# Designs tried in a protein design chat: VHH binders against Flagellar brake protein YcgR (ycgR). Part 30

Target 1, 263 residues: Flagellar brake protein YcgR (ycgR), of Thauera aminoaromatica (c4kar8)
Amino acid sequence: MAELSTPSPASPAPLDGGRGDELEKFTLRGARQILQLLQDLITHRGLITAHTGGGHSFMTAVLKVDEERGRVVLDPSPDPQANRRALAAPRLTCVTQLDGIRIQFPLVGLGEGQDKGRPALFAPLPAEMLRLQRREFYRLQVPLAHELSCLLKAEDLARKPVEVSARVIDIGAGGVAVVVPTGAAEFVIGGTLPACRLALPDGEPIELDLEVRNLNRQTQRNGTEQLRVGLRFAALPRAADTRIQRYIFKTERALNAKARGGL
Key: E = the ipSAE of ESMFold2; O = the ipSAE of OpenDDE; V2 = 0.75 times the mean of E and O plus 0.25 times the DockQ between their complexes.

## First folded at step 1 (VHH)

Design pc13 (framework vhh_7pa5_2; at its last look DockQ between E and O 0.01; V2 from the best seeds 0.00; counts 0 for: pae O 14.4 > 2, placed apart)
Fold by ESMFold2, look of step 3:
Structure pc13 (fold): chain B 263 residues (1-263), chain A 122 residues (1-122)
Amino acid sequence: as target 1 above (263 residues)
Amino acid sequence: QVQLVESGGGMVQPGGSLRLSCAASGFTFDDYAMSWVRRAPGKGPEWVSTISYSGGDTSYADSVKGRFTISRDNAKNTLYLQMNSLKPEDTALYYCAKGHLYTEYWSGFDPWGQGTQVTVSS
């Protein structure tokens, strides 16, 4: 797996909560696996973005693990307001990366105490940790020049079948995001769109079933409204998966070559 | 400002019962877990019990499990501790505290209230 560039200390968002079921196979629940992964974060001094809700987050780190008591020890924020939000939150959603692997885990029961006489935050060990290789969370932003499209089999407001050609704006191993004009069809989160067709440049379109994961209304620079639809691949044959991964690889390599040759 | 006022202590014989209350103000009570902590004369603080913000999860020190019950009434901003089958070893000043408080990692504990005295004779 290719090394990812070091991310900026910006606030990486947690993965979409509606994706939790499809991410289950990447979820660690074994006590030994969880302890080892936390120890790896300590050893590599992994910076963690802890999300407290309401769009707020703070930077922290795992200072140590108390295995006998089943506790994780976190570095408090220098901002007292961030600490108050953390202590009031029903859960923290912790997000970080380790050696190109995205790590996400919840902490509940966060409370205060001291570690060697200094203030620290304590919580029970997480019951689960999500561990994803780059290919499992990465989304390629599709260059406009490619005009990648997906034919969606949806329904209009009168619940009649309609086919909508949607532009693909990003693509990854698990799905795509597309845009359509507002009103082109009615989409329902959790709904399935059977027998859609994804048009890649290198062959016949891929027939696949898609599940609607999120919907966002957008206003473009020219004032037109469009609907962003996040779609999950229901199941992919190996051949379709290979074609998608090849497209991503070739496009990434071409973009990197252009960046080196430009300027 | 945060204010926590404990009440309901008193003297009781071994095997007796008491119900402690903690009236909370100055913060959004429903957003926080709440804890009871006690301090016997000449001893450091000992965590007794914690209840989640909704009341759905509770935890207890081994020394009080099965005898004490923590509860809360979010409509009245009040935390409770029902203490049954009291023993002389339960004699202490009892304090309530905002949040999960891990006293096993804490020295110099200073809760916000005066506490309420529980004395179990003989």
Scores: ipSAE 0.217, ipTM 0.662, lowest interface PAE 4.1, mean pLDDT 84
Fold by ESMFold2-Fast, scan of step 1:
Structure pc13 (fold): chain B 263 residues (1-263), chain A 122 residues (1-122)
Amino acid sequence: as target 1 above (263 residues)
Amino acid sequence: QVQLVESGGGMVQPGGSLRLSCAASGFTFDDYAMSWVRRAPGKGPEWVSTISYSGGDTSYADSVKGRFTISRDNAKNTLYLQMNSLKPEDTALYYCAKGHLYTEYWSGFDPWGQGTQVTVSS
């Protein structure tokens, strides 16, 4: 159960269909591949988050694939309003996980009825399914014992250069999330922080340009304020990418070994 | 539960102006950066603008820079987008969003509200 870029398995954000060309290498369009993947979701009892648009979603599952009629049978929501929204939606965007791999597919033409005397939702088989590699979405929660930090080159309110040492709380192939005290520096979403220094447990700090992607101010239980900053690697050299990937892989391996042997 | 309600859209001719509003509830509004995202007919979501939790910093897409102004009123839990010198290519459904998600697929927004339609035509 790897941690993915989405913070909640119940309602991960759907991917934009307009990026189809960039995601083509991960898109399944063969009827046999689609049928096999749907059957795998049934076999593994995979829970699906179905997004109906407007910030609404519900939990469902594929109960059956009806190959003769070319349709899937879905478990309806216990909430009648969720089912009504789903039936009114022009499209459902379904997101799930299978063995740590993100799977996303559209359903159009949703209907309702009965399956073996129980309420069910029906939809035509999807024409495509997106199956993303685990590594592209994987975010390692950084163990506190590693004391992983990033020295940020930022600006204060007067646009004067300031250096902030931030604790890295998660790391992936595309970036890091860090925590800084509120007010330590000003961050602008889309802004670039040049020549920041990422300190891994082994070796010299890695010099990186980082792009600010999100900002979340958090009040902790003790009443202190912290700013969580999401940062994207803006052009990662191969050597830096290799070191980061090696750290992630080595740490995952150690955590997985501990989980299997140490409970 | 996070709820965002967009309003203020409408039909306007090129060169006109509109002011969009987003009423937020279900979270501590002044703890989060807020963004505007739009979806034009037949296109994917496009990020438009972001404002920091304090309102001290703003950023804009190149396509709207100098024409749009993002602002917020933390006392009223409301986000605004002032749109001036509107062009036909600004025609889209406009959504407000809590923060910006960093990921290789960051443009995959799931909007919390239904959005507000802006149509720029003569």
Scores: ipSAE 0.000, ipTM 0.109, lowest interface PAE 16.7, mean pLDDT 76
Fold by OpenDDE, look of step 3:
Structure pc13 (fold): chain B 263 residues (1-263), chain A 122 residues (1-122)
Amino acid sequence: as target 1 above (263 residues)
Amino acid sequence: QVQLVESGGGMVQPGGSLRLSCAASGFTFDDYAMSWVRRAPGKGPEWVSTISYSGGDTSYADSVKGRFTISRDNAKNTLYLQMNSLKPEDTALYYCAKGHLYTEYWSGFDPWGQGTQVTVSS
């Protein structure tokens, strides 16, 4: 009975030093960025593979971000030996994925303790987080002339259903970013907006479900505040995906042609 | 080919002011949001500010909010960054970038220029 040695998951190849400049474009070092990304991991219950070195790893998750203390709380392994290895490691390499994007970050100074009476691992906030955006998640900046819009089905502050027509500012295979007037609706990160309608220049609007992924307040020159909402396609029919991809491709080609002095 | 050329950097004392410029070519400038990013010595890139295609919307990093002002002249295909009340921690190479850059992530492979050096020192 030949014990099929399950191939040890290949240690993520050290990011070869030569691509260092390209990787810097995907490295987050801002405190706010890091906190937001960690919070996103919590919201989405992202599973993390924590590598302790020597080919050892365990599954964990971010349970909490303690901003006041500048630390992250991790779920300990059910294996005491894995926890011991983690605590003994000079560096923990955490690998995860959110929305199809690979995320990698180091943790240094791991300790053990209790959070609300439960065993937990603690580490200072990471100094950097690498977010590798696949080309698949390329977002096209939508030309103003295309006048893309998305009808959002949301709730107001009183939890009454409202429809908000939002301008689409960028679009990709995975979602859209829109702008709405401040106070038009209440958005919650991780919340789902069902049966929204995305209007493309060609054809009928696409009905789709959207998930709120990020919120960013922007101030206009006139002092008016707008809200940028990042939305993920929660359920996209194949036909809709094809239309979106076609639009992106056609638009990119047209923009490139114009840039080259064509038309 | 998309080209971005930054200028206006220099050495200033703390509390001083600088105005950066970015000349854009090789694309329809007024169709895109534009951004400033910076890289301090020994640190990674930091998003500074973004302005919408029309200039109607602006956003800033907390570190520069109230001190920096992003603007654009679409007729001249030029992006600007007015920097007031400069601090030593603002010392960095400043880059112009095409597209929306947000605090959550770096948006895709948009070409950056060579950057312009800003040094704030007593």
Scores: ipSAE 0.000, ipTM 0.235, lowest interface PAE 14.4, mean pLDDT 82
ESMFold2 (binder alone), look of step 3: mean pLDDT 80; pTM 0.815

Design pc14 (framework vhh_7pa5_2)
Fold by ESMFold2-Fast, scan of step 1:
Structure pc14 (fold): chain B 263 residues (1-263), chain A 120 residues (1-120)
Amino acid sequence: as target 1 above (263 residues)
Amino acid sequence: QVQLVESGGGMVQPGGSLRLSCAASGFTFDDYAMSWVRRAPGKGPEWVSTISYSGGDTSYADSVKGRFTISRDNAKNTLYLQMNSLKPEDTALYYCATKYSPLFGEYDYWGQGTQVTVSS
């Protein structure tokens, strides 16, 4: 049944800053680099998702960079409540893309005013911007026919060890997303799941350590609940990395060939 | 440059029809499942429909099932949404999106949207 293969929607979730050395290579801190990137977003009319916390976000865009005042000018939401939440938030986490590259930056001290007589939001220039390559966040949607699974070593509500077999819904160079039945195990963002076993087609399971990055509780159309868990590869041996990448490329090639088979 | 450009919105009477289009460029369109997401005034984003990379699998929100049809033309890098039997509750800004980063349940490459207004 086609409708059973479709995931429920979710808002873009920001990546946590301050993740040790891993994100530092992709962090822009130079004033000139930051100004250039913001100007590129203006030139390409990049649409930005601004997260206000508590699971709330709104769509905006950079309209202008005011270098003299050290500020960015943002397009307000047509939803007055979204604007009120943004103004009340201690910080915004802004997420966008440019040429397939994920860009993320914080804004603190959001205010409201006008730009050339039109309503606008403004904030001080960010001190840093994260510029992540698309390939590091590219995820292959796993075909249902592959029945890809990951045996998670987790804990239950009483912190007792439990093993749960989770279906892998997507996979990339940096991690996997899995679905687990609600209540099967407890997960904490930032927690580590040691010695999990990723089963790829035509081979032995890969043993690896996974870090919990995201949790999303999803209600299916039949009313049942599933927990979607985003997991980062905490330590990935070269052989495992090669095998995962081979699976991704092989599957993409097969999917491309299947899609073009009608020509 | 990754770009999604929605079109085909407008004003229509209840019971009317509209066909939305989304022209995709700057990425390998036929490698991605594509979705339509809408945002009504005063509400958060609501998923409407998804179609697989090949067009072989489709899914719909209960609120639109039987009335809307999602389709794609991979040769033209274009996504479509045929909307029939439109209701006032369908009034919203409609976005096309691709799911790029499911680690976070993310919809990536959101377009600018096209406005649909259903009123008498």
Scores: ipSAE 0.000, ipTM 0.120, lowest interface PAE 17.8, mean pLDDT 76

Design pc15 (from pc1 with K98R G99D L100I R101G Y102S S103Y S104T W105Y G106V T107S F108P; framework vhh_7pa5_2)
Fold by ESMFold2-Fast, scan of step 1:
Structure pc15 (fold): chain B 263 residues (1-263), chain A 121 residues (1-121)
Amino acid sequence: as target 1 above (263 residues)
Amino acid sequence: QVQLVESGGGMVQPGGSLRLSCAASGFTFDDYAMSWVRRAPGKGPEWVSTISYSGGDTSYADSVKGRFTISRDNAKNTLYLQMNSLKPEDTALYYCARDIGSYTYVSPDYWGQGTQVTVSS
């Protein structure tokens, strides 16, 4: 299904432009809306993961919007190599989250200079910003607070069976996305992982077969790469499906209550 | 009203230790991951550490791994950062942040005003 062909909307991995028409309804193109959203990121001190290509990213924040010059001012990375890579990149993909809503936008033409005597990065205002509610794609971003895990039964490089405890980062009706340490196991798109165990609240782990749908490298906050694996439920008993849907509904309701004022 | 109040900063010599605290109020503390982020003069924000809601999972920037320890006391609504073997490059304003992000990225929605840490001889 379509939902499992792209990374989750709340994932730090950039969303695939191959489903551009589907994402158009969530794309802001009005200059005033773009300026307002950037100001909201400044006001809430939103941290941004900026992807520079080749699996590299760094943490930044919008310091200022210069409407007169049509540009944004960004905090440079404390890592000089990250800044050098960003300046050499043809395009940055910036990903952040505001009250559970995924925000993603491109920056092209990055330059460096100073703002009030301090090093800064500058870029023209983005022509578009993606604003996705996770509910619209029926995939719940698992809060760090829930510490959900899935025990995967996979194979290593020598095709020997291994078990990997993976962090569940998102969950939907059709599957989960997990992160695993690089090199923990080998995954092949279309391959089946039998008898995996998904730990959910309210009872025993759910035993299920998972099909590998997507593989994406992600750069962690510390610059270490992790492997994000998108997994489809091959078949679920009705009771397991009910528990998963109940968890999604209950968690979404609680998160919407916490994000009071966002409607 | 969400409030985060940092304390425990100060001046210390290289190799010294400091313990930062963050008092949280206005929200259910044990429902949220919490992070420490620092900003040195002339540099951008640097993520330092994150702790899950229960304290069961922690993560650290490579620059502080093995020297800093993040912890929390959910009964007291307090976040801590124990900083050992301090270096001059640890000099920064340290911010306590409520984190609504995922395992793979920091996404603070509230943070405090920061506490200054200065490491010099």
Scores: ipSAE 0.000, ipTM 0.231, lowest interface PAE 11.8, mean pLDDT 77

Design pc16 (framework vhh_7pa5_2; at its last look DockQ between E and O 0.08; V2 from the best seeds 0.00; counts 0 for: pae E 16.2 > 2, framework grips, grease 25.9 > 24.2, placed apart)
Fold by ESMFold2, look of step 3:
Structure pc16 (fold): chain B 263 residues (1-263), chain A 120 residues (1-120)
Amino acid sequence: as target 1 above (263 residues)
Amino acid sequence: QVQLVESGGGMVQPGGSLRLSCAASGFTFDDYAMSWVRRAPGKGPEWVSTISYSGGDTSYADSVKGRFTISRDNAKNTLYLQMNSLKPEDTALYYCAKTWGDYNPLFDYWGQGTQVTVSS
């Protein structure tokens, strides 16, 4: 059986610098924004991959932020070689995730010292942090009561057209995941399904082209098999994108309000 | 470069009102939902209000419902927060934020803030 793609890696590599101008809109340079984001990493005990160059990295965490002195305090590696590489590196590229959003920041001028009598690494606060919130990475779990569906214009094993009505289980600005009965159609990772129809609660179905990104076989509690199909939106018109954004925002707002309670 | 500049803060007595503004540039303003977030002394950020990209849908934290009104002018790339019946508990640094419908919108992008102080 062919391996299904897994889009969420455990320890992602640093972003390539070849798209620096496109990354500018995700770059935080405000001191308050940087301090808040670092504090959130501390609060959530976020694990950070610190890249020292030459393909080397080590795991660390932000222990504290010293706003008064303009410094960040990092946990040293238990591997002395990793610490030596970090202290020798001209730049430490830190990569992590917070709530599924990729965060990346440079540290320059790393030094060693003590924090509460324990070894620690110190660096000036970063001048910038990247908070990469690309729309296709974020997926809302669709409430069961919404009964969202997508009509897939796919092919069977003989390459004959077949239509499959699929239940949408999650949706983001960049795509959906659906479930279909096993054998309802032939799906190929990388394949395009033209002229599919996504049914949202507010208005007529949206006609759109979909690209198959992943496939996963699942067994339901009643013993039947189904296929989870991860689908990316091919180039959306502004109006279609707007309707999808509206649905996601309204649903997230309702879920977030319930989870947060009153203030 | 995305830039959000808050203004309109100040000192006001309990029961007073203020109108905050947020001038936005560096992105297509009417493509995004916008939010107000506040940070009181010694506390973390607190979501206050969100308005959809078109202005057709609004939502509010329970603590401000009926007192605050969020609005936007997409032609002027400007977000507003009308705050009435202000209480000492509303004292905070108020930020506007570019919001998109992800699960945790607080850190997408936000401005420098404008101080609101309700005392005396």
Scores: ipSAE 0.000, ipTM 0.115, lowest interface PAE 16.2, mean pLDDT 76
Fold by OpenDDE, look of step 3:
Structure pc16 (fold): chain B 263 residues (1-263), chain A 120 residues (1-120)
Amino acid sequence: as target 1 above (263 residues)
Amino acid sequence: QVQLVESGGGMVQPGGSLRLSCAASGFTFDDYAMSWVRRAPGKGPEWVSTISYSGGDTSYADSVKGRFTISRDNAKNTLYLQMNSLKPEDTALYYCAKTWGDYNPLFDYWGQGTQVTVSS
């Protein structure tokens, strides 16, 4: 019986704290909204991948929402070992989709029991549900070894044009997050940075316009302050989009291959 | 937007055959492994089969091995499941599932499913 070591799926990198503000826009915290979304998952017979930690996951589905008891009822795994792991886990990370929109939510306090005489898993209702409305919100965490950079055409406090080389920390179809030294330039949310250059490993830099969407000051462990800048692609040529997507997919494949022990 | 639309389900007698199809859109189909998952009444979701992005590798659950064949046409962005020698135990809602990456056991998108019913 070859233990198919299910390669530890690279847990979707926790949406880094700088994504926090952007993610907050897509985070449902209202009890009614959460209940409705869970009910929609039932109605649409949505499948759920539940992550138990340690690279383990199982497939489940919402069977019922018990509003009176404030709990969600889930299908157990056909694998008893997966159920044991789930019950032992301090937290489940549930990932699903509805109408092409990715949904993620935590479950805490998982228990087992019976629903209508059938085995079931029970958990308190999630306190929050993340609904990522746009595919554009998927962000690949860029491996440090790739050393992606973006040359930003910005202005300083005196409105003098400056060029800032920024490290790209994440990339998606809709934009990039970069890190710059504090004080390197003045950024304004909603402002456009024209004719910037995104450096990808596969060829010449891509020239593109960027819109500043988010600013977050971060203090590194060494005490150095950096500015994280969330940037949207304001105008992306089709060829550039293709290259960006290719990079993302290639990188994801490589990361997955590594996780499988193939590299 | 990612869309997966299953078709080909229906009612068949034991020993019969069905061919399921899944039309994929909204992503680069040939960059991802694809899978079939099923959910039977009163049971949790069960993995059925996976095919690599190129179609070069396939895997099957023991319960369907030798009876089911997964295939894909990347030019048509379509996934298939040929089901032969169907049993009552194969009765389920069958989902087309997109994997996360080229060969990841995690799925990030599903269709609405197509119902397969095997009964006398």
Scores: ipSAE 0.472, ipTM 0.797, lowest interface PAE 1.0, mean pLDDT 85
Fold by ESMFold2-Fast, scan of step 1:
Structure pc16 (fold): chain B 263 residues (1-263), chain A 120 residues (1-120)
Amino acid sequence: as target 1 above (263 residues)
Amino acid sequence: QVQLVESGGGMVQPGGSLRLSCAASGFTFDDYAMSWVRRAPGKGPEWVSTISYSGGDTSYADSVKGRFTISRDNAKNTLYLQMNSLKPEDTALYYCAKTWGDYNPLFDYWGQGTQVTVSS
């Protein structure tokens, strides 16, 4: 799996094909569902970021759906160069969001013309649209500089309680992935770790229950072996959820600024 | 339900100033970046400016840089846009938008908009 190179559903960047199988259950292919979702974007004034490739994108919106011709009508960019890039692109990847729901779809065969005397872009209806809830999928790769940790309350092989300070390597609305030294504790998929403490930069550690979802042994560059443990949040309090979401957003924004050349 | 209500638009002469406001409700305002987006008659939407959840970081479209200032008051759940040295090409409906990040920004829930007209 491309752990570090696949943008998440909550990222402003388009989702790549590495998650195709995992995203299938969230992909709409029914003609009526697609038409309804496009109409919802019109009704809610959904602003769309259309990616044309090569790092280029522009802002658009769905003006209307022409069911007879099987087309969507899009608002052109006020920038003529952006419109020319869009028309030259083999495909647009359109990304938008409606209150925590990420919507993404391809448009192929873009053309230009007029709609009721006004300049417009036209494309065939997409054959599929992706609709994802942010909470279920996003994983932020935690920068090493943040030194984000989670104190795990686990058991050793003799079933004695042990506390293990684990480095958090990724975090999402649904859980964290941590790294622990090999042999530090016993982990069983489906097992619960009660009363663990997640340390975020601002405020007191968050006490929460974690469920073990997956285990993966990894060898580091220096030859040291570590265990990567995927952990799901069980019954996360609202205040804790808010703090985690804020940390994710703040860090994502900083990483996006770096991607733009260190803004 | 997320609600955004823009106000402060009006008619002004070139070189004039206006201050737009956006009152937000239905979500935790302090947890989201916010943006201003505009649409001129007969043209598509244009991103204007974004401010981070804390107000510590801002970004602007090249067309407004140095003339517009985005700010927020998290205690009042209100977003602002101070517009100085207005030009005829700034004439548009201005919308407030809840935002995911500032690089390739994603927007949801923008209000009814407020009309800004710059003419002599």
Scores: ipSAE 0.012, ipTM 0.457, lowest interface PAE 7.8, mean pLDDT 79
ESMFold2 (binder alone), look of step 3: mean pLDDT 81; pTM 0.822

Design pc17 (framework vhh_7pa5_2)
Fold by ESMFold2-Fast, scan of step 1:
Structure pc17 (fold): chain B 263 residues (1-263), chain A 120 residues (1-120)
Amino acid sequence: as target 1 above (263 residues)
Amino acid sequence: QVQLVESGGGMVQPGGSLRLSCAASGFTFDDYAMSWVRRAPGKGPEWVSTISYSGGDTSYADSVKGRFTISRDNAKNTLYLQMNSLKPEDTALYYCARLSEYYGTSWDSWGQGTQVTVSS
């Protein structure tokens, strides 16, 4: 089997609809914003993976934005079968990146023609484009053995300052999820917790500001309640970002090796 | 801004060898796993090989295992692919790609590619 970091044979897959609530804030619907983003993709000469459905995709690129006719011009595949599938598809899902930021958009009504005497595919301009920082949406489940903790500076139920040592249950480039006993502190969605300390296994705790993004109360099988708190990194220093990235990668590799009997 | 620039492609006879290079800039190279991905005429992209951030672990597609070697020089921000015992079916455009740790097996950046043609 492939290792955890081993890429699939295909380019990045489209994001699931289950993330819809969180993805809405990254969706562009303004005509000018869409035109600017498409032009940026042309300028950077980025590759696009166009998904036609049924597990089929092909590599393309935006060649031109025809503002007068309200359409985008795409590089056709050298594989005639891929082009035939694309033309027959009710929708293409296009996935690419710009400076590490994931870009995804639909194209409906694909046609074929010529641009400057060369074969081309064209479609109406998309009504929406997704632009998100991919790293913010990946979360590593933290092994209990790692004892990752975050010292939170919050208020208790009586509104007095309190420091709570919370266990980190998942971590990504954009934040952490932690667990605290119900009643240990009061959290408000959108509130900022200043000068918290994230303790990674290697090195000194990272001092950072955290924004409360989500709250979820859970009753354990033993009858005790715990609160899961989703926290966003408000301003992450480069050195901290690097340490978090290394921790995530190393832990994924170790977990993958363990799953394969200690490889 | 992330930039990946491939070089070292060319024409070679079956059984020959080529060494590809990829110069990386605009990011901390030694924080990322890197891959080589190829696209043959009329085919979709095919993953070839991946190397970990430190160079301690490598993996290969079955079609190239035993013939290709991936390596990196973190001091020079450069990724390499040594290709030995080349076959006509290795003919493809070869891309240097940065693996996203935050999405498992997917890539978040790649270069413009370098063409490898294996013919008699």
Scores: ipSAE 0.000, ipTM 0.196, lowest interface PAE 14.1, mean pLDDT 77

